# Ledger of designs, part 8: VH-VL binders against Small ribosomal subunit protein uS3 (rps3)

Target 1, 230 residues: Small ribosomal subunit protein uS3 (rps3), of Nanoarchaeum equitans (q74mz4)
Amino acid sequence: MASKVIRKFIQNAKLTVFSQEFIRLYLRGANVSKVIIRQTPIVNRVIIYSARPKMISEERKAHLAKLLELKFGLEKPVIEVLPIENPNLDAHVIAERLAMGIERNIRAYRRLAQRYLETIMNAGAIGAEIVIAGRLSGQRGKTWRFKAGNLRKTGTIGQFELDRAFNIAYLKPGVAGIHVTILKPDAEIPDIIEFKSPEEISIEEIEKIDKEIAEKMKKYLETYLLAKQM

## First folded at step 2 (VH-VL)

Design i13 (framework fv_ivicentamab_arm2)
Fold by ESMFold2-Fast, scan of step 2:
Structure i13 (fold): chain C 230 residues (1-230), chain A 121 residues (1-121), chain B 110 residues (1-110)
Amino acid sequence: as target 1 above (230 residues)
Amino acid sequence: EVQLVESGGGLVQPGGSLRLSCAASGFTFSSYAMSWVRQAPGKGLEWVSVIYSGGSTDYASWAKGRFTISRDNSKNTLYLQMNSLRAEDTAVYYCAKDYEILTGYSPLDYWGQGTLVTVSS
Amino acid sequence: AYDMTQSPSTLSASVGDRVTITCRASQSISSWLAWYQQKPGKAPKLLIHKASSLESGVPSRFKGSGSGTEFTLTISSLQPDDFATYYCQQYNTYPDFGWTFGGGTKVEIK
């Protein structure tokens, strides 16, 4: 009985993951980063982050909604497309552009990978790695790695987010897998208040408005003051 | 509204130097590769150089060593430094924006008005 | 190296005519070809990308077709605004792999 309920839960979770992967493949070329499916009793909201939102027309949205209903059983899907803030720091965007670029000219794979690595680093990444695996330049499959910056940085000041993506280049000799890893600054510090100097933060004033935010700001201030002493 | 405005063209003597500028607005300049394309009077389009979003560059074989493409993302400006100019470099020089972001593997969707460079004594 | 060859170099046509311009690549470029329109004294304007995809605002009388090495631009019913020079451009590879633009086709009034 319990086992049966658990199996149904796992099936539903897998269906959600497969739906997200299908959406990314269906909208290939639109530079889709993340896809969020929020289920409610009335509708299923599908939120798609894209670097090229204008490429996803109302007709494409309607067709996608129909396919999600037919292939995955999603009831009443509503497609919403949102832009990506910084596509140059988005692993999924880079992976798709690189895959499609290699499909156009296999021999250019090294130059293209290095060009994207430069683009990522110039956009403010702490480190990045591009791995291409497959049959590109010879009869045997190989793995090529391109790396810049530092992917193993540890510190007590600030936080870092690791973004990973995989894509496939469809080539006449087969396929090549493309893995992109970007280490970028974490954007999770409280952004409700913008200060040029953390010493100007009034914890008492913030606490009158929201006690939880005041606790988060207090942690930030403590970290800043400790760093200033060093 | 995407706009590209070239400047810096003019009359220059053979062997001289000239720097062209292209001011860009209406798009995220740093995300796109930018190219220079020239057109001699009464002739067709000839690609000169490209600078990719990451800073890498490529040149037409005849331009390599004489021309230098560069960009200043803080000013949304593209440059072309032209040295050792010859009579055959006389042309209207256009700056142009790549259609796709991040690459250089795309057509040119927006062009400036062009700036005339005349190399003559 | 790539060569992009356009034919004819010039053609004379009347308003209402069907006009076809051909572009040939020395090696296969799949569908990675664009068409541009240039009016006298003005910058080129992108009309079509990926061989057949019309740009926003381009009249439906313009049609691109082809793949591999042979491509065509067709204007089904020529209008006065269409007298211009047309250029094809490959973007299957880097610009330094050869001439990226065709030599141009001037469509002039008959």
Scores: ipSAE 0.017, ipTM 0.539, lowest interface PAE 7.3, mean pLDDT 79

Design t01 (framework fv_tezepelumab)
Fold by ESMFold2-Fast, scan of step 2:
Structure t01 (fold): chain C 230 residues (1-230), chain A 122 residues (1-122), chain B 108 residues (1-108)
Amino acid sequence: as target 1 above (230 residues)
Amino acid sequence: QMQLVESGGGVVQPGRSLRLSCAASGFTFSSYGMHWVRQAPGKGLEWVAVIWYDGSNKHYADSVKGRFTITRDNSKNTLNLQMNSLRAEDTAVYYCARDLGYEFWSGAFDIWGQGTMVTVSS
Amino acid sequence: SYVLTQPPSVSVAPGQTARITCGGNNIGSKSVHWYQQKPGQAPVLVVYDDSDRPSWIPERFSGSNSGNTATLTISRGEAGDEADYYCQVWDSSSDHVVFGGGTKLTVL
């Protein structure tokens, strides 16, 4: 029923989201930001931006390439790791650090959020917001918001860049979602337009497109996370 | 089990140098910031130095800045303190400690070594 | 530099509650950690991040931190609680760890 173009888009989006989330889980702790897959006639280049590139050894790259080929059908994957210029201004890096910090000390969630918010602003952000949603400190599900600066600059001539990321803290009482938004200088801000990159698609959103694949991927990721927790 | 074992302490004359080492086991050493803390006989705890988990940042107490150097070797799970130009007031038990802080700040110290005595005397 | 002030000594009767204070300018904005040290031994973490306890520390140890004063509270005091107690913070403005001078707890 869907056109050829729509089918290709959905299939490409699924592969991109699945492989990117798998890579982030496989390399959890290396503070991975963006993951870009570029197809060439010879190879598929997987470009991983990391705040801890030395944590990603040649052996880990080789193993990751095999897994991407076996699990996602990515032909001739070549893993390239690039450093992140300023990890304190990178939403994905901050989100992973926060998630792992909260997992280490659940009761420190407010203090950790405030400290990372401070770290982001001290690194030169125009504005930032951290949202934590879930069960923390034994409470029922709730949302906590922490904000600094101005996320919607008005009355200024400056250029700005908006960066967003989501991560999950795995806790005994359940799961806490962590959303990080950073507004930083040195980019053109277009008119207010809602857009969503494949990287921002959640499993729930994938389920709306294809419930069977979302269920299969969710089971795989949950099994992987449990095994990695040891 | 998780443990830290210090070594290298001893008696040394003023102006000389001494190198302390701390061997870590039972945890992922490369994931934690590490500190040196000292305690003079009959006195309180005094912080000496910190090194981040990857060696990228180091900070020192003003009393030792320029004389002491903190280093780590994550491949050997070892923390070191190079102490130069030693003074009588450096006489203390030196402890290494694991930092529960994450990334950009120091937290609580949940694992401490047994301590190694450094005596600076003529 | 940032300074933490503790009373040099505190005395408590067996079964009563001991309170050890740690004073610092706007200390409520910092995370306070507490250590117990018995003679000839390394310090032991008893309270961290103001009020959290390691799993091996009894529930009668608790902490609080607000304004200019942090407090370590030891309920139902026991002879085994006799020790020196130290508070500690990280001063982000100087990138230094700061310890209090220590408080000797005596259980009568």
Scores: ipSAE 0.006, ipTM 0.454, lowest interface PAE 10.9, mean pLDDT 80

Design t02 (framework fv_tezepelumab)
Fold by ESMFold2-Fast, scan of step 2:
Structure t02 (fold): chain C 230 residues (1-230), chain A 125 residues (1-125), chain B 108 residues (1-108)
Amino acid sequence: as target 1 above (230 residues)
Amino acid sequence: QMQLVESGGGVVQPGRSLRLSCAASGFTFSDYGMHWVRQAPGKGLEWVAVISYDGSNKHYADSVKGRFTITRDNSKNTLNLQMNSLRAEDTAVYYCAREGIYDSSGYYPDAFDIWGQGTMVTVSS
Amino acid sequence: SYVLTQPPSVSVAPGQTARITCGGNNIGSKSVHWYQQKPGQAPVLVVYYDSDRPSWIPERFSGSNSGNTATLTISRGEAGDEADYYCQVWDSSSDHYVFGGGTKLTVL
């Protein structure tokens, strides 16, 4: 039983990843970062974190919901858009802004990368790296690396989180991949769920939370049941 | 054998012009941004000008802006510096230098990994 | 304009560690490169992007960059290390390249 639920969750996780990628592509320009899909008995809630939430109109939400039903079989999707607390510390936001900036002026790629590194560091990052790989000229691919601060945790005091994102700049002579890595202080965990005692945690309830928390709770439940048996 | 060879230096009177050239060999010249860096006798290094790999973007030090023009000819693997309205304080050894390092992890801009031997420019009466 | 400050000279005994500093406002947010110049010769890149070395530069050369100070460290100093050393950064606000004033290293 538990094993079957774990397999089903893995299949659902793959669908979720593909859905999130589709949503970011569909809403390109709105600086979409995190996308959370929560399944409930009544609806599937799609929570989209955006640096430009006002760019996602009610009509655009409705169209996206229909596309998610059609392409991914998501039943009764409800789209909710939330703002990003600090877009300058969000790797997905920076990657999209940089990609679109380079698309506007390919010659400015170096200056834009350094300007965004400064923006990230001024927002409170410990370290950051921007990698631009691909064809900025028509003939050959190259890789450009830009870094600031310290990306190594060794010898560092405190808690830190590594945020990574990838985006593509579509250019007249070719395409360029953009990788953004930001090392920042650990985010505060939102008080969005209350953890129940092991006896109150059902397999159905575990399936309703995000992948990392769901796996952690399943492992805790398995360990608790084993210990209680001993 | 990757190398840069400067030429065109000499003695010139104040207010006159001089054109420096830099011949590149042993690497794909058109893939790299190029710089001119100068050093007055007994003094430190001073950056002069940069030109992008395709010649579309150029920047100059404030001390030479409006007087010097950096150009390149990728078909001939040459970098040039046209120096107009020369002043005594322009007296220096002028180096051409390649921007960027390629290693196993990728390309790193802004560092000067290959330098020429320099050409001496003396501005005096 | 952005300014890099280096001590004019540093002395080290053979086998000892030399440290050459490069001061700049918030230089830790920039990438620092180091060049060695011997009399009558062109400069040679010895450390790039704060701490990386070209493959032909010995491991005795290392670098660090934090806060307002970048440092070039030369361990087990040798007579052949005598030279002028320059730090260099790219200044994004002016789109200019800035060199420090240089430090003369003497190994005695």
Scores: ipSAE 0.007, ipTM 0.460, lowest interface PAE 12.9, mean pLDDT 79

Design t03 (framework fv_tezepelumab)
Fold by ESMFold2-Fast, scan of step 2:
Structure t03 (fold): chain C 230 residues (1-230), chain A 122 residues (1-122), chain B 108 residues (1-108)
Amino acid sequence: as target 1 above (230 residues)
Amino acid sequence: QMQLVESGGGVVQPGRSLRLSCAASGFTFSNYAMHWVRQAPGKGLEWVAVIWYDGSDKHYADSVKGRFTITRDNSKNTLNLQMNSLRAEDTAVYYCARDEYYYGSGSPFDYWGQGTMVTVSS
Amino acid sequence: SYVLTQPPSVSVAPGQTARITCGGNNIGSKSVHWYQQKPGQAPVLVVYDDSDRPSWIPERFSGSNSGNTATLTISRGEAGDEADYYCQVWDSSTDHPVFGGGTKLTVL
């Protein structure tokens, strides 16, 4: 009995997460950040935060709504697009820009990571980290970490927000996972929870996560291409 | 092989308008962000505006905001700059320049056009 | 808001090494690009991302960037190198490019 309730909860959580990732893939290039799906008895409201809202036309919104209904069973979806206040402090925006930058010039991955790390810090972040894992040089997969500022701010209530994002660079040798972590000031937050320091996250953990997410994103891409053919 | 050719410059009186164009060839125009950079006689380079690869996002230097409009037509491989309410300080050679990356941030201007002269005088 | 400072002029003897500096607060954390402009001509990219060189530019051109100073180095100077040189970075806080004032290189 209890297992039935638990299974429904897990299925609903999976649909939400998968729908959000599909939306980011469908709108790749529009620098989509957070995606909020609010389920009401009348409609399912999909709120998309984008650094490039003009890139998301009414036609693209209509098509996306149809895909969400068809593929994820989301009833009566209503797509709303809102701008992002500061794209340079948004982990999802930075992760997408970095991923697509690496796709255009794979040899520039170190310089691009350093450049975006500086962009984040100059925009007012307390600390930031960029992790790139995959085959960027030679045939062997490796992990590179770039860090600035302080990401171990804990025990301070109501003054910080942690923003995390993941994206994938699609390269000829395979894929490279990109993780962006930004700790930014937000004096209006009533409280915050303790964070696990990025320094405590093992290389093996990151490699496992990258592989799992790369496989999921590959599946989403295949789903997107098939749905566009329908 | 890769070419950028500007046109539309000329002599114009203050308060009038001019439309500059830049014709691109030898590369996939729709994959690159494009910029306008100007240079007043005897002075250095000054960035004017950028348009992203898809034509949706645009940024302008503070000195031209509200007066200039950057546009592109990817089907015709052309970049345009509509210049309204021209002032004497807008007198310059205007160059179009290609950004190496899609998003127009952090990359060099790897190819430049020959420039077109805009003179604003009475 | 970000400012790049270049010397107005630099002289070099034929066959010797010219060095043109570009000063900026913590410029070593930014990617610096260099453009060459000859009289009546459009600028040409000669060095990008601090030290990389386009395939059409001779190996005599190189660059470095650390701390508060970036440097364009032109080895075995030739009369044809006489030009104005501009450094450029992206101001990440405003997401706008910023050019230095330019340096006139004279080959004596």
Scores: ipSAE 0.006, ipTM 0.431, lowest interface PAE 12.5, mean pLDDT 79

Design t04 (framework fv_tezepelumab)
Fold by ESMFold2-Fast, scan of step 2:
Structure t04 (fold): chain C 230 residues (1-230), chain A 120 residues (1-120), chain B 108 residues (1-108)
Amino acid sequence: as target 1 above (230 residues)
Amino acid sequence: QMQLVESGGGVVQPGRSLRLSCAASGFTFSTYGMHWVRQAPGKGLEWVAVISYDGSEKHYADSVKGRFTITRDNSKNTLNLQMNSLRAEDTAVYYCAKDFLEWGDAFDIWGQGTMVTVSS
Amino acid sequence: SYVLTQPPSVSVAPGQTARITCGGNNIGSYSVHWYQQKPGQAPVLVVYYDSDRPSWIPERFSGSNSGNTATLTISRGEAGDEADYYCQVWDSSSDYVVFGGGTKLTVL
């Protein structure tokens, strides 16, 4: 492949991932799980799976469509919101609920983690793990791991669907990262698209490939930092 | 079915750099943590580095901190190890290995290894 | 840093039980994994999370972990079990994977 074709492919892939991350951040509170962006010559369909579809009004969809066009150059975006079949088995839903719960009461982080593990297991998961990393108390940052179920099950985990999610709890002294892993009895192909944490976006590396995308990512990070201060 | 194939090994002089790659197939690469583990000729296993499923978290053995960089490309199912300022003690077979989950778990799938020799 | 201690070698007669130990301070609070490595080959996971076994590993392989010692047990030993065996843990306090020094199993 020619260099120009390779660069365009990389640019499209990165732009899609960053657009999906922006949507999740913009709709924080609506328990958004997966976001599918299907680009066609006619329209760009944006399918958003949410545990709280009613939180995403027609007006909010219209504003999101306009933002996606302005910030990411998505032509003719059509927003469709679908409900999540099993929100208690969805890692993204659990991660957001846990993050927001910790933000309201930092001291309850252990109890909240245990409660959500119980919720996940009661919904039919084979096993689950919640990892919380950050400065929840004191000066020192720590990592806490909470496990439930039969994570030690004999056999390959490829026989089950592995669902993963990352979210951030915005705290007065900083942030705490929350990682949720759920193993459920499912033969379906797992989601292979992962949303990158905004803190991990390397503007310098992107700029070496394409300065235009780097500028769009700077605007995305500004939006993220603004939301973080809210 | 599930497979990991390393490449990029060779003979290099002390102080030089080398990049190893690992191609994954037969499983959903983007959902698992990945490790590099090395073994010097006739010696035991030594852990080198880990990278989380999304690349947000990385940890390194003290012997390689500041010299080695672990990266991944989930769109291409590829794991990489950039090795700078190589020393004779870095001579080993390098294996890439899949974590059972993210890190701190078992290594359920291993590559066949690629030999790195640091010598004049 | 955390250290795992294994005997350099263990011998077993065909049909007898081999026991390979992995010593570590309060190792019972860690999850221990075990690997088999034959000459010129990559390691193979044989026991994980102290006592669980992958579906492709014979039932003769089992493990335990309590106090300061984890043990890999190989029942009804056979010539094909000759290999080096390594134990492994993750030390969350240092964010480091620790391997034992390895044990050579000989079946005489």
Scores: ipSAE 0.000, ipTM 0.418, lowest interface PAE 15.7, mean pLDDT 79

Design t05 (framework fv_tezepelumab)
Fold by ESMFold2-Fast, scan of step 2:
Structure t05 (fold): chain C 230 residues (1-230), chain A 122 residues (1-122), chain B 108 residues (1-108)
Amino acid sequence: as target 1 above (230 residues)
Amino acid sequence: QMQLVESGGGVVQPGRSLRLSCAASGFTFSSYAMHWVRQAPGKGLEWVAVISYDGSNKHYADSVKGRFTITRDNSKNTLNLQMNSLRAEDTAVYYCARVEGYSYGLDAFDIWGQGTMVTVSS
Amino acid sequence: SYVLTQPPSVSVAPGQTARITCGGNNIGDKSVHWYQQKPGQAPVLVVYDDSDRPSWIPERFSGSNSGNTATLTISRGEAGDEADYYCQVWDSSSDHWVFGGGTKLTVL
C-alpha cells in the first residue's frame, strides 16, 4: 500500500515536472502560465492557461497531444486551453512578454522593464521586481534590478501570494535571463493540482529523478532553440 | 488592411441613451486592448474608456464613470460603448482605437477609426 | 488629476526645426506618445514610447522626455506637417489616459 502510494507520487512528480517545462517551451509565444494535468481512468486532461489562447490552434493542440502520447507515454491526452483572467498580474505571462519584447528591441531593455513594472502595478499588485541577468549586445554580463511597490510584508503571514517566473531572451550574440516576482493582494490557494514554475525546475533536478526524461528534454530544448532561430 | 469602423452616432435628447459600435477587421481583434476617445467640436482629444483584450479590465474617465459602459464581443470583432444619461457636454466625435501592444495602460494607440458624431441637444 | 500642458500654437519656417513641448509633473517617469491630427481626419500616431517612431513616419519626427518636459521635434518642417499635435500619457495613480490640450503647428 505505502510503496504503491510512494510509486504513484514519484510518477506524478515526473509527469508534472516534464509537462510543465516542455509545454511552456513548446508553446512559447502563447503566454502560457499554469498547466494542470488531471488523470482519470479514461483520459488524461491537460489544462493550459494562456493569455493568448487563439495562438494555440487545433493543429498545435493535436500535435502536442501526439508528442505527449507517443514520446512521453501520456495515454489519451486531451488538451484544453483556458484564458487567464488577469495576464498583467501573472509572472509567467509578464516574463515571456518581456523576454520577447527585448528580443525585438534589445536597446529598449531598461524601458521595457519599467513599462512592465508599471503594467503589473496598474493591474493591482502590491509589489513587483524584474531582474535581468546576462549579456546584452556590446556590453559585459551584468545584473539589472527594477522594482516597484512593496515586496515585503511583516507580521501578515498567509494573506498575500508571491508569484515568480523565469524566461530567457534569446539575443544575437548572447542570452539574458528574465526573473519576474509579483506580490498579489488576494493570496489564492488552488484546490486542484498545479505544476511548479519553470525557474524552480532545472534539467539537473529532473536528471536526479529520471535521466531518460532529462535527456529527452535537453534534446527537445536544443531542437526548439534551433527552430526558433530559423 | 487593418481597419476600425464606428457606427451608432446621431442626434439624441439630453437624458437619453445611445449605443456606439466599432467593427474591427484585418487583425486579430481578441489580442488587443481597445479604447474610446472623443473630441468635442473645435476642442482637443479626451480619453473616454479602455477595455483589455479579454474584457477582464475596464477603466473610465471620471466624466463618464457610472454612465458609460464599455464592452466587447471577440467572436464578432466588435467593440461597444453604451452611453446612458447623456448630457450636452457629451457632444463629440467618438473614435475607437487599438493599442499597439500588450498593455492597455502603457502602449500607444496605433490604429484609429474615422469617428462617429454624437450630438446631444434638445 | 494629472494635467499635461502644451502651448496652443507653434510656428516654424519651411526647412526649419519645430519643437512642441508637453509639460507634466515628473513626466520623465512616464511613457509619452504623440499624435498628429489634420482637419477633418482621425489622429495618427507619430511618436511612441518617448522617442520611437512607426516605420511609416518620416525620420524628421523625433521625441524626448526627461524631468517635467517631453518634446516632439520636427526637423526640416514642411507644409504637410501643419496639424494639431497631442501628447498623451497613462497616469498609473488614477488609472487614466491623459491628453494634452493640443498644439497647432503652422508652417509659414
Scores: ipSAE 0.006, ipTM 0.434, lowest interface PAE 14.2, mean pLDDT 78

